VHH binders against E3 ubiquitin-protein ligase UPL5 (UPL5). Designs and how they scored, part 2

Target 1, 342 residues: E3 ubiquitin-protein ligase UPL5 (UPL5), of Arabidopsis thaliana (Mouse-ear cress) (q9su29r532to873)
Amino acid sequence: SPEALHGGLFMEFKNEEATGPGVLREWFYLVCQEIFNPKNTLFLRSADDFRRFSPNPASKVDPLHPDFFEFTGRVIALALMHKVQVGVLFDRVFFLQLAGLKISLEDIKDTDRIMYNSCKQILEMDPEFFDSNAGLGLTFVLETEELGKRDTIELCPDGKLKAVNSKNRKQYVDLLIERRFATPILEQVKQFSRGFTDMLSHSVPPRSFFKRLYLEDLDGMLRGGENPISIDDWKAHTEYNGFKETDRQIDWFWKILKKMTEEEQRSILFFWTSNKFVPVEGFRGLSSKLYIYRLYEANDRLPLSHTCFYRLCIPRYPTITLMEQRLRLIAQDHVSSSFGKW

## First folded at step 1 (VHH)

Design a16 (framework vhh_7b18_3)
Fold by ESMFold2-Fast, scan of step 1:
Structure a16 (fold): chain B 342 residues (1-342), chain A 121 residues (1-121)
Amino acid sequence: as target 1 above (342 residues)
Amino acid sequence: QVQLVETGGGLVQPGGSLRLSCAASGFTVSSNYMGWARQVPGKGLEWVSYIYSGGSTEYQDSVKGRFTISRDNAKSTVYLQMNSLKPEDTAVYYCARSKPLWFGSRGFDYWGQGTQVTVSS
């Protein structure tokens, strides 16, 4: 089976003198690229942070989904044991469910801003005003869309007949959040946890692993450091074509980059290389040296990049002010635009 | 010192096949991550396929099931077998050496001069 095949990989790691960590890192990279590919339908990207993933409720239409999630749990446990950074982050709600913790209203603020605002309004409305307006006509039900159908789900026995009022609205919100975020992926979480804990059973008490971490700790383990970027290290691993290192435009480039915020620097790195994060060993660990190529066409044009070749193409800007404006524009491409990136 | 030389491009009809070859020198192919990237006329560069040092392979969705990457370590050569070719596969194809970042990122540090593949009637 697939599980038997990957159980063999664990034995290979225990004999690392023979196989080595390079083979393991390659395997984790490939497997995680497949598992966390949005096209695979096992996981969904978080709406507010596309770096983060949560199980796809629709995955349950595949009768093999329990095996897939158990396997995923084993893979993540193995990666954590071997200190391999797999390049994905977990959604906060998924993390909390793995820790066995209740999901609070504040936990969904970034996951579902619209629902957060609605629930906040329900809880903060004046009690007398809320009750005089019959709880805004709310009852203990959740309207959902599953398998292309809009369905109504009762949050408690006789929920269709139970009106929301100032005395029970906190319970209503708690149940609504649980049903919306926890319950639809409960089976996936259980299977993931089964695979995860089976791999750790000989090393640590399984049930408390996630409870001992903040989400930020897990982020560091799974994706690697959000260490401040060393501009000096970046420059040391950059070469030039069409510019000399001593050119004033090159001096301006590094000066601008150094005074940028960390978020802006990561956006420039992403534009240049399609990656926001530097390896733990620094730019030496990047798969190639970086290159700044001169663009001869127009002296005021936005930068271009060839990310497959780690090339940033810029014209010979006439002023530092213009260069800074152009670099800050590409640094603001956070969500929607990939202009000039190849 | 490091060189990659592509051959095997040409004109082919839709539905046809071509095999591209990449002769590598100055390094050990089996110790490196090798890939193929293509540049469609008037458009950006896109990666096509990867073969990792351990022999595992990966493909862009648009070519998956139609293209196969392989290597011959004794000949220091990487191949791209292209089947069921479509007009949109028309591009300059580059052989490249790469070492992916462990955070799921990739980049190329050396590449060849490219070979033209044209798919038309």
Scores: ipSAE 0.000, ipTM 0.110, lowest interface PAE 20.1, mean pLDDT 76

Design a17 (framework vhh_etentamig_d1)
Fold by ESMFold2-Fast, scan of step 1:
Structure a17 (fold): chain B 342 residues (1-342), chain A 126 residues (1-126)
Amino acid sequence: as target 1 above (342 residues)
Amino acid sequence: EVQLLESGGGLVQPGGSLRLSCAASGFTFSSYAMSWVRQAPGKGPEWVSGISGSGGSTYYADSVKGRFTISRDNSKNTLYLQMNSLRAEDTAVYYCAKVGRSYTPFSKGTYYFDYRGQGTLVTVSS
């Protein structure tokens, strides 16, 4: 259990004399592997980026969850102080709560796209159409399902009786986002902040630390660097099925990747592996070799991937121009995150 | 079942010494960090000292650093606390504690323990 691993590892780490980089990285790896395991009740993965986590509202099923979040805050503070990559990132809504900032509609886009689209429609509908649509029927309530139990929360006094209209829909959306994303994890955020503060300094509040950062700044600290992807290292760790390494299509593939921007290369890596970032050690740090498999289908189709097996599946494209067009299409953000991945 | 049995407490003069012992059973002793925790009359529990499972690392509260020495004998499943230069403020019930795996960091002075013993009373008085 997380409790069993965290307590033992933390105590032994604090009591051991070894402080070398390898020992420190091993400790963070083991602790974070257990803390951020979705099979435990502590954290949930973001839908868009599996490395991003937010506290699980259902973590309260474990009465020791406040101590786990306090411990996590200490671990993250220690990692930041020692410039150690923890291999996990925070969801934007968790980051904003740590900073003491209000969660806006744009902030939930990657956390809950369905809710984002719904709220955006509510705010962007023509006022006359919104007010005249008898089918809308919204009131100032949030329906929640937690631990298999459905509950109704009023967003304001007498919310069950207050209709949403074109004059109050912005207030409705603001309250809905707060109650859905901020309120359910307040205790977890509080305990994490307590642990985090203790490690930094009693004179530096956690809100002060996080408020001075953008999420991208914190990402850089937790991942430790924006080293360009080595195409030579990527190629050295790639094997082929249905192609020979000497095939002209394989030569074209690596030439195209080398000419792509870093953002495009990361999008291709994400499509192929569901990871946008290479381990600190390079491609040798991945759990498996990467594979390019030949598709024996139409020679103009888009690539496919089986991310669990690090497989990129492509047909025998007849020209470099066609291959480049197809690879650039899957390098687009929305396409790479949703199409052809398994 | 985990069992911890403390002994060695008693009445001692200020400046004196005592050696506490804790006999452990019901778990793989060498696999767990152990601690001494004390509770003075009318006060909350205070962490005193900790030792790693191997005995390779030891830690002390500032109030006892330089005066107390924690040690263990894994072949005998026994934890020790050597207390020197005792002061009236050291008067407390001393508990042997098996550190749980839901640990709270030392700086807060609050800890989660799987188990603690019945305690042994140490009275420092002239």
Scores: ipSAE 0.000, ipTM 0.096, lowest interface PAE 22.8, mean pLDDT 76

Design a18 (framework vhh_brivekimig_d4)
Fold by ESMFold2-Fast, scan of step 1:
Structure a18 (fold): chain B 342 residues (1-342), chain A 124 residues (1-124)
Amino acid sequence: as target 1 above (342 residues)
Amino acid sequence: EVQLVESGGGVVQPGGSLRLSCAASGFTFSSYGMSWVRQAPGKGPEWVSSISGSGSTTLYADSVKGRFTISRDNSKNTLYLQMNSLRPEDTALYYCARSGTKIYYGSGRPFDYSSQGTLVTVSS
């Protein structure tokens, strides 16, 4: 049930606080990877930005979908409270629904370019031409293909008998956008908001939280900054165990990292911390300092990491060339996600 | 990307019949309503008929009711207009347009004389 899921999440959080820095960050990452997994059918990826998600209207096929969305709301609220980047972004339309704001035509430009262009053309068409052509035969209906069935949904009472004209076409477009983007996920948004409120202070509605943010602010909280990573800032927030800051291997490390592409740097950050993105305020925004630990065996072995403690473990490599080869190998996405991570 | 190609026009005598076709590509055809619009020489564009994406709803201009039948084959991404009992006043360039939920005027815009359309002439 939702109460059982809430209790379990709370107990894991309590245990991590009691024992120190713990595994909380890794837990959020793994849970969100499962929730936002395309195979789970709870969320859909945005076509124009694969990092962004909105609820899947078809999720209602699963009778447990309200519980899943409530749980997701709890997880996101808890992550935001603890300043943990979960590695996902919300679609603009979903964000506006959470804020209780009306979705405008401009808001769907990147979500559905074809619908945007068509609606814009309807609104910009010469009134005389539009009316002389009976609104191109348009009526107040939305044709849908949901759950394998083709249905005609009336946008208003007797909508299939109501013609679109130059006097009502703005209302037609507004209703079309609402029915297409807002109404199909209304239950999912409601359940998410319920879970979100339950985890946060009960005195503040979730709409109040989201209304105070721009989408870009929420992006920073959920995934961190997408500006180039400052290697100097990264180094300033890194401490060493088994190495001295003046050791040549440490100088090599930062030199190699500085030479890497942005994609490679983000892969190293992910291997080290389970996050590809730095908080908007930089490395000072992380819950802990980062650590480079020395491995005392096998001077040619691959790095290891303990992501929950922001700990990267490397041997005392004998050459810069060998260190670079090893670091570039773990910077490959399939390698960084599958072994040496903890 | 969105392409609409009209065909099937020609010259017919009054009382004759023609079937127009519109081949659609670049979008999910069955998700959109479709329309036929015509423009007679020296006149403004006139809406003729519309059909819903599923084909369950059809609409006709009063000038063509009972004579024209709009239909579609979603498996072939093709829109049709069966024109019977043709009259000299039906003489026009005929264009198809995407309408309904996802509405867009393609290359077959009725007011755009640079678009191909398909010419129907009812004479002699």
Scores: ipSAE 0.000, ipTM 0.177, lowest interface PAE 17.2, mean pLDDT 76

Design a19 (framework vhh_8pnl_2)
Fold by ESMFold2-Fast, scan of step 1:
Structure a19 (fold): chain B 342 residues (1-342), chain A 121 residues (1-121)
Amino acid sequence: as target 1 above (342 residues)
Amino acid sequence: QGQLVESGGGLVQPGGSLRLSCADAGFTFSSYAMAWYRQAPGKERELVARITSGGSTNYADFVKGRFTISRDNAKSTLYLQMNSLKPEDTAMYYCAATPGFKYLPSGYNYWGQGTRVTVSA
């Protein structure tokens, strides 16, 4: 019975507490560290915020994935009941699916800007112009490209034969968003919800719980405020090209970064990586190490970045004052933001 | 979750021995950590012994030196050899298959229906 599994979870906690002083928070930390470990196929980090997770559609290759998601739901429910901040956050789309809410176009703006812009253009185009151009040749299909191979998914029965026009384009966009973001994780959401409900009560569906919250409310419950970025951890996961770690400019860089406000530090991180937040496990959780590359021209130039490679490119600044001025300029969020609000 | 089937329980006298077996009908047995739990009337289930997929074992202090957990991956069977049985060992004994993740709690286990062990005068 689910009550027996609930009792088993508390028994495991009791056994750990018997061997150490005050282990409730540590137990949740260790369990969540294992569940949300990138080496496991269960969850993917959100591209826009490395603290946030969404179920991995590919998790279905593991026949035990339904049980893993059920267990995750139990752990999160238990953490919420005990007001324990586990340090993991949910992706907006995952949150909306747990709430049983429809994913709107605005909900994917930061998740998939290209799709957002394309869908917005489809909806805002003049009806006569749209129809005279045969709905831009669109039909009720989602085209995917996986490992260089194109595949086609019908959004409705006979979708390949159904043309998009000014009268049905809203339906087309709605179905496209649903198939892209909601459908691939339906089973994972259902299993998570089952585990979540079993811990709270069989009479309290997770949809009713999550529907009462904004994402920001859930964030507060799970994260417990803002965790400062560890500059020492950032430095430990940074390598250099064209500079030695012992160079005075590298020493200046880390000193300036330590002096910056939390907001400025996040802006620098965004400029460097296209992400404002560090994974819950720290810089170790990033897909790659960070790199500081030397620019060999213009000793007073603004920094540049290649975000897909986590590269920050700076010249050999002659003074710490000049470096600080240049770094603070790119730390202004209206200058560093490529994709808008994350 | 009904894919594990326990057997070998029964009534024994103090100082006696029993061997419990757990057969896996549907799991990929060799990939899972396996455990024995027990539950006495009115008490919560407690871990007795655990064995990893690689064969490493852990025992509760109250059975250490008396019980031995083992597995036969070729036969998809888990065993618990119980020696020097005491009245306080009287319980329903449950076989459990656990996820491969470190730190996952016992409450997540796939459970059998249990086999009863009674140690009495």
Scores: ipSAE 0.000, ipTM 0.158, lowest interface PAE 16.8, mean pLDDT 77

Design a2 (framework vhh_brivekimig_d4)
Fold by ESMFold2-Fast, scan of step 1:
Structure a2 (fold): chain B 342 residues (1-342), chain A 120 residues (1-120)
Amino acid sequence: as target 1 above (342 residues)
Amino acid sequence: EVQLVESGGGVVQPGGSLRLSCAASGFTFSSYGMSWVRQAPGKGPEWVSSISGSGSDTLYADSVKGRFTISRDNSKNTLYLQMNSLRPEDTALYYCARTYPFKSGAFDYSSQGTLVTVSS
């Protein structure tokens, strides 16, 4: 429960402060596993990297959520002070908010591709066409649903009356992104920052700490060593459609994958899921099972993927040699990073 | 539980038409903007069209503009995509998704998509 989580974590914290470095490192690992467990509704995994987390806007339904975010800030500050790598990483948007920096369109590309594409279309549309179509009828508002209540949120004073045009559409997009991604977690960020400050120093605000870092710098401080992908774990969390687990093609698939380098395996994972890394707890931590779907097209076709559903689509390849050639093609960095486009 | 169920796909000749439907449940449909996104064989997801919660505002990708029409019926919790003058390059699995707000990716919902094949 929330009460058991809150009370238990604080008691463990007090106990660990009195013990040696090895026990302290294990404590941070366990505490972070509990805090960043999506089942606790405090944090959500980032879509682009399953190791990354951002506060859950829905966490506010729990009256104790401010305490949990303050506690999380304390834990992260202590991990940084003791140079403990907790294996939990921050989403780019969350990092930028902790630094007090504005979230740009490019910052949400991996977080929300549909919103990114829609906003990009608004910005790239021909100015004369955009204005002749009255900015597609857009005004400075965001339509939302929160706790079952629908609202229209004005992005600026009198936003309902302010038409979007070719001269103000950049401002419109900037405000839309801020309201959609920054504002819904503002209280969570505030409480995290409060806990972080209490542990680090009241004379060094969190904004100045995070502003001095690139995300990659913070990643290095918080990340445990990268572990090899367990192919057995990957296979155990994979189901099939149009193939039987006992089919020779499925046996070939796992044998080929097991022989690949870690870089190639991460490229296959990225092609399949749009993520290069698995959660700390392994494939069990994914929001869904992975699926291998049979393509009923030409038996020499390149693999395809529907990354949002964790679906890898392959034809019934006639030989292991052909399958290996096709899988190695999609495992090339530049090919897999195209989101399955060649 | 949020559910989005696409239907209306099929096989058509170039120049033909199809109307896709998306039945939504588990949320207040009229409070969310909706989008159609497609994924062609061998390609990543491509945004196709968006519509505001009220239905008053629409956006289209350049590749489908003038050929596709997005619409919605809030009384039936249903999103539509009318596709005219279909071309082989429109061949894809089509998904519907929420735009305002949505918590995770457009495809986080247990949706099968609906397959559109344009073949001569």
Scores: ipSAE 0.000, ipTM 0.145, lowest interface PAE 20.6, mean pLDDT 77

Design a20 (framework vhh_8emy_2)
Fold by ESMFold2-Fast, scan of step 1:
Structure a20 (fold): chain B 342 residues (1-342), chain A 123 residues (1-123)
Amino acid sequence: as target 1 above (342 residues)
Amino acid sequence: QVQLQESGGGLVQPGSSLRLSCAASGFTFSSYWMHWVRQAPGKGPEWVSSISSGGGSTNYATSVKGRFSISRDNPSKTLYLQMNSLRPEDSAVYYCATGRSLYPWGQSTFDYRGQGTQVTVSS
């Protein structure tokens, strides 16, 4: 099952951590692809942004779901500590829950437009009309539909008997949003937070960590920025082993990279570092300098990379034409993701 | 008893216009917010537009903003939806609803009072 697969990946991760930093960056990418796969029961993809995920309320049908969310919290904590891009983003509601922040009406505008508009109307109705209109019939309840059956959830004790009026409608909307969006994933958030905290040795509680950020800040940490890649900035943060900066091959390398399309440049970055996007602050935001290492074997060989060390290994290519051919081969997305990376 | 009767739907080509009407009875129409909600085959209900009791406040779904216009005539107890620049994705049964019919639905299904009027936009 997908849940059993997550257990296996967790054991592989523990072994890698025990022996050293090894292939850690590549492992994070693969594990997060599995954890956040919508075909698994753990997370749901946001309807308005396919890159964003929130816990699946239905995940609780699996008795092992607490362990899976705890594991996910550990993985994300480690990725953030090591400045590893996991390639997925959090839904705004999930982010706010992790920060221990109240979900406001504005926070659900893009998540649930129908509910947003209904609540907006309730809050903006003329108070005189609202209080005098026998037709409104609003009480402190949430109507929900599960498994084809409509049910009524009381938002407070005796909610079915408590009328909504102009004086308490803000409280009504607040409770409604909490019950609809926060409460259904409370257990999942709690387990994630436990794993996150345990991995950080209780040094930085998740609420404290996430509360200090805007969603866009977290996006940058998890995915990186979408701004065009600065080749000059990339070069300024690159060092050499087995080459001199003044070597013809190094001059050729940067000229070829500058001529590539943005997509090709991102493929080269991914091959080299397992990151497709540069941190929002630029290459200085990466956990290490990048390195170009010389291979002393075949002079026509495809490049290799050791992504955990930000190393790109190339032979001393005899011509710029051959180097360009080899770099363009690894810039093809299917090749860069499946061959020569470590 | 609240009674809502929609009319004005039909088959039109993309880019065309239609005006929907809703005749209301059984309540003090001029005192209630009114809404348009639509439902396409195989999809859940989608809120389209709302208008305040006096007509001074209007709201629109992002998908129809700039193309649709909601209005009302309190003396005749009639709600209107002027639909311009119609697209195939606007094809749905359109329902008229009172303000009380739209609370407290988030991702839950809308409740509505009218029989609906079919709008089909195809070329």
Scores: ipSAE 0.000, ipTM 0.180, lowest interface PAE 14.3, mean pLDDT 77

Design a21 (framework vhh_ozoralizumab_d1)
Fold by ESMFold2-Fast, scan of step 1:
Structure a21 (fold): chain B 342 residues (1-342), chain A 123 residues (1-123)
Amino acid sequence: as target 1 above (342 residues)
Amino acid sequence: EVQLVESGGGLVQPGGSLRLSCAASGFTFSSYAMYWVRQAPGKGLEWVSEINTGGSSTKYPDSVKGRFTISRDNAKNTLYLQMNSLRPEDTAVYYCAKGYRLTSPFQTGMDVRGQGTLVTVSS
């Protein structure tokens, strides 16, 4: 809720900054789960790339939305400072606005493919054919639909009366893109940047920070890279509690992971950490080491995890066959999303 | 180990064009963002273009925007800079530079640059 984000969670965050990395990571998980929940009004998934988020223009309905975006900027800055993967990707349009850059036609291709194709057709059409006007009927307006009501936004003074032609169509497209994508979220971007800046006051300015990155660089920081997972690197950054590295069960564990498909390995990583991706620099880029904890219960029990602490909990399985069976069960997508809550 | 070798510089008249090339070796070229930077006589380094790992995104400062085009051929481990409408103020040594993979948002820039290639715009 709003109260949780402003009161309880934020106050606890200030207290948790004095605590160990596992508790801090649990706080980031809880806060980001609430902020980036698609059921909330703060952020929307991009239409043509559902992995990515941008501020929701409709968030203005909530009078506290400026405070929420400022808080989100603080959270993201702190996550980057502490090398915590938050597991979200930003839309290219949002990224460019944070960098203080103008949005071009190519930048909206994955944000709104229908608009991209329409604008590209307008710019590439033969000038003489385009100047027919009777066929296109375009004027300097953006049409929007809200709750079944169509509203018309003028892109310039008397835009409703200004026809688009071969000589002004580039200006038309530039204004259309700015009004459609940049203008509706200006306040949200401003508030996010304010929160981000406040946390980085002793580092680089936010516009300079984002302007120095490509979107893929930010993706790597926020989610991790898409390169195949190095099992040897994973093992090198894993410690044990209740097992010795030389135990037969530990040898079996790593052998089973090496035999798994990339999809299965990512499902195991997700069950263990709530992330499917490794930082671009490898497991050394994680905020803490991973841990395999021994369960002192039934020797045939399914694995458990405490994702906020990077803990995978398994019993001392009597055979490699049983261990493989149990690990393959949690590697199934539908199973791995449920069992982490045991 | 890491080597960047620039070529294509020379003397050109104002309004002319040149294409610079950079041959990269000793690293996985396709995994790194690449840069062109220049240094005019008696001046500091100035970045003139950036390109991401796949070649889908490029950046330019206003001083060269619309005149210079950066591109890359990952199969050939080669970076290019197409320079059009050259001006006397473009006179500089041009360097190819390898970016480092950003693991921290507080780290920026280039970790290795080549020997450079001289571009002189004069008549």
Scores: ipSAE 0.000, ipTM 0.150, lowest interface PAE 21.4, mean pLDDT 78

Design a22 (framework vhh_7b18_3)
Fold by ESMFold2-Fast, scan of step 1:
Parts: C-alpha cells; structure tokens; sequence
Structure a22 (fold): chain B 342 residues (1-342), chain A 122 residues (1-122)
C-alpha cells in the first residue's frame, strides 16, 4: 500500500540507536530495493544495462503512481544530501529528462539498442539510395502497442501522410526519440522532480542540480565505487575498543579481509555498516569512524554488529583459522542478510 | 500484492487477555521477519514485538513478560498474545512485515496492516 512506503519504515529499540547513520542507510537500502524492484510497476530495468532503471510508462495504471514517484524523488534527494549509496543507477534517458536536456540518438544506445541501430541506419543511408526506396516506406508516425492493441501516434500535423526522405529524416528521428522515450514518462519525471525539489529546497530546481552533472557523477553518488575496496583505507578509518591496534587478532582481521574476494569484502562492509559501497572519496566520506569492539563472551562466537554506530563486535578468537571461518560465514550472501545483533 | 489483515482487537478489562492475529498474503511469509507496533493516543508509533524468519523474538521493555509473539508459517500468520493488559496498552495495533535480515539494534518494517483497536478499560 502507498501508506506503507510513507509510514514508519524502521523501528527503534530502547537503547536509542534508531537515529544513528546505520539505521538511516538501512532504511534507504530497503526502500530503494522495493521501489526499483522490476516486479513492481514503478520502474523498468534497462534492456541492455540491467544496472539501470527508468520510470515505467505503464505505472499510470496505478492511480497512486504520482505519489510513489514524488516519494521516490524525496528519498533520492535525501540520500544525496546525506551521501548515502542507494545501490541503484538511473537510465541515461531518465537522467537527461531530470536535467531538462534533449535526448539524442547516442543517448538511447544502451537504453534501446534495436531502436538505436534502426535510427542510425536511417540517418547513415546514402541520400539517393534512401529516396529511391521511398524512405523505406516510413511516415511521421510512431506505432504503439498497449494491452495488445496497436495504435498510431502522429509525430507532427498530418504525420500519417508525410513521407520520410533524405531531407527530413533527421527531424523524423528526433521526433521519434522524443515521443518514444520522453513523452511516455513525462508525468513520472514531473512528480519525481516535485518530490526532489521539495526535499532539497524550493529555490533549487532539479534541472539546476542534474544539469551540473554528467551521468557518471550521479552514478558515483547513487551507487558509489565499483572499484575494489581499499583495505588500507578501511583500516586507517577504524578504531578499537577492548583491543589494541597491535593485537594479533587485529592483525589477523585485516589479513583475512585483504585475502577475501571483493564480494566477501562487500558483504563484511554491509554487515558492519549497512552499505556495500564506500563514498566516492573513500572511507573519509563516512559520517563516522568504524569501530571494532571486543566481546567478552565465548571466544568462538559469530561476530555481531551495531550498524547505527559502525560497530563490529568480535570475541578474542584464539586462532586465525577460527576467526577466518567466522568472518567467511558472515560474508556469505544468505548468511550476511540474517546475522547481526537483534 | 502484499496484504496484511489484523483481527482480534476489542475491549477488555485491566488484567485481561487478548490474542491478535495477522494473516499475510502476496509474499513468501517464511522468509521475512514480522512485527507488531502500536499507536497510543497522543504518542507516536511504538515498536512492540519482533519475530525473525527463524523464530527469534524481541520485545519492548514495557511488554516483556506479558506479551508473546509467535508465527505459523504454514498459515502465513503472525500472532500477538497479550496478557495482564494495562490501560496504558490501549492503542491501535499494527502488523508489519520486517526485513529478510537484521543488523544492529533497529528493525525496518516495509508493509503495514490496517490496524486493530485494543481498548483496556472498565
């Protein structure tokens, strides 16, 4: 229900940790996982780049879709203000519309490769050959298929009667791209922009924010680096309680982490902080230092975390082998999603 | 689509008992934590109890020892057994879906039921 997305998404325990950065980051992660789930009607995954999302034109079937897109705009604005990586990327077409920029043929290359290739062939064909073949029989129309019914949309007045030729084919391609990619999601973009602007400031329109960026800049803000995590940088921003930096267990910890696969390292980071990616500037971009706390219970127990405080709690493991076994266990996808302090 | 339907609320005298039920549909119930929260008149939403996919339970201090959360995965239902009810327990009680995972001292809830009124009064 829409009220479920706007209502309280996380609950506090008596120790009053709910206002901590870990709770905020977990909230953004869960909300974005739900909003950008392709099984929902709100967003579609890009055909040739499964990392990227664009608004679903069919979202209009749900009368509450404007509220969902406004909420999404607020969530993204708030995440950007707090430098929270939400784990999703925007399709180039969606980004350009948020920036108020015209969509060009090159901009749809990774969004719709088939359309890109077709339009490129139309523009690159020899003019005389194109015209001798009656513009391939094309007219200034876009054919759509919704709910199994085909419809024809005119790209210009009397478009059904206007043949495409070597003199007007660039205009044809421009209008086709606009009607295919921009127009069908105009309302969704408008509602997203409304939510984004309301959260960021009434005096700073979304076009000013997005127009100052390249897509790659926004990618870094939303997902963070896909580069290998610097263990040295991670260690440099970690402090200890109940351990000395020179303790053999601390040396073992960093050695084990350095030997882990990138996937395992990201799972450990997520367990510790509720983030799989570091800020673009590295660990110095985090709102707090990370902490390793000693547990004074059984020396063979699994690690625990308080993500609200960037706190990883481990016992004084007697061997490097046992520590490695315990850390690798919490680094597994199905385990890292279920282990922690409850 | 996800739906949560609460039943079992009502009027009860102080010291009495009520059992709330929440029937879930539209998702793989056994894979998710479930929780109960309440809205006391004049106060905000307050977490009451939490049960993990594996059956681990947590309780707010004020209800610990009096309330018991449980689940029946075969019926896709979560329950809240409320004993030794106090006037302060008067609230609208909401069933909510929790995460597939939990880290730290806070719980995220992403879908909520319509709520059921519990009134503790003579």
Amino acid sequence: as target 1 above (342 residues)
Amino acid sequence: QVQLVETGGGLVQPGGSLRLSCAASGFTFSSYAMGWARQVPGKGLEWVSYISSGGRTEYQDSVKGRFTISRDNAKSTVYLQMNSLKPEDTAVYYCARGPKYYFGSSTSLDYWGQGTQVTVSS
Scores: ipSAE 0.000, ipTM 0.088, lowest interface PAE 22.5, mean pLDDT 77

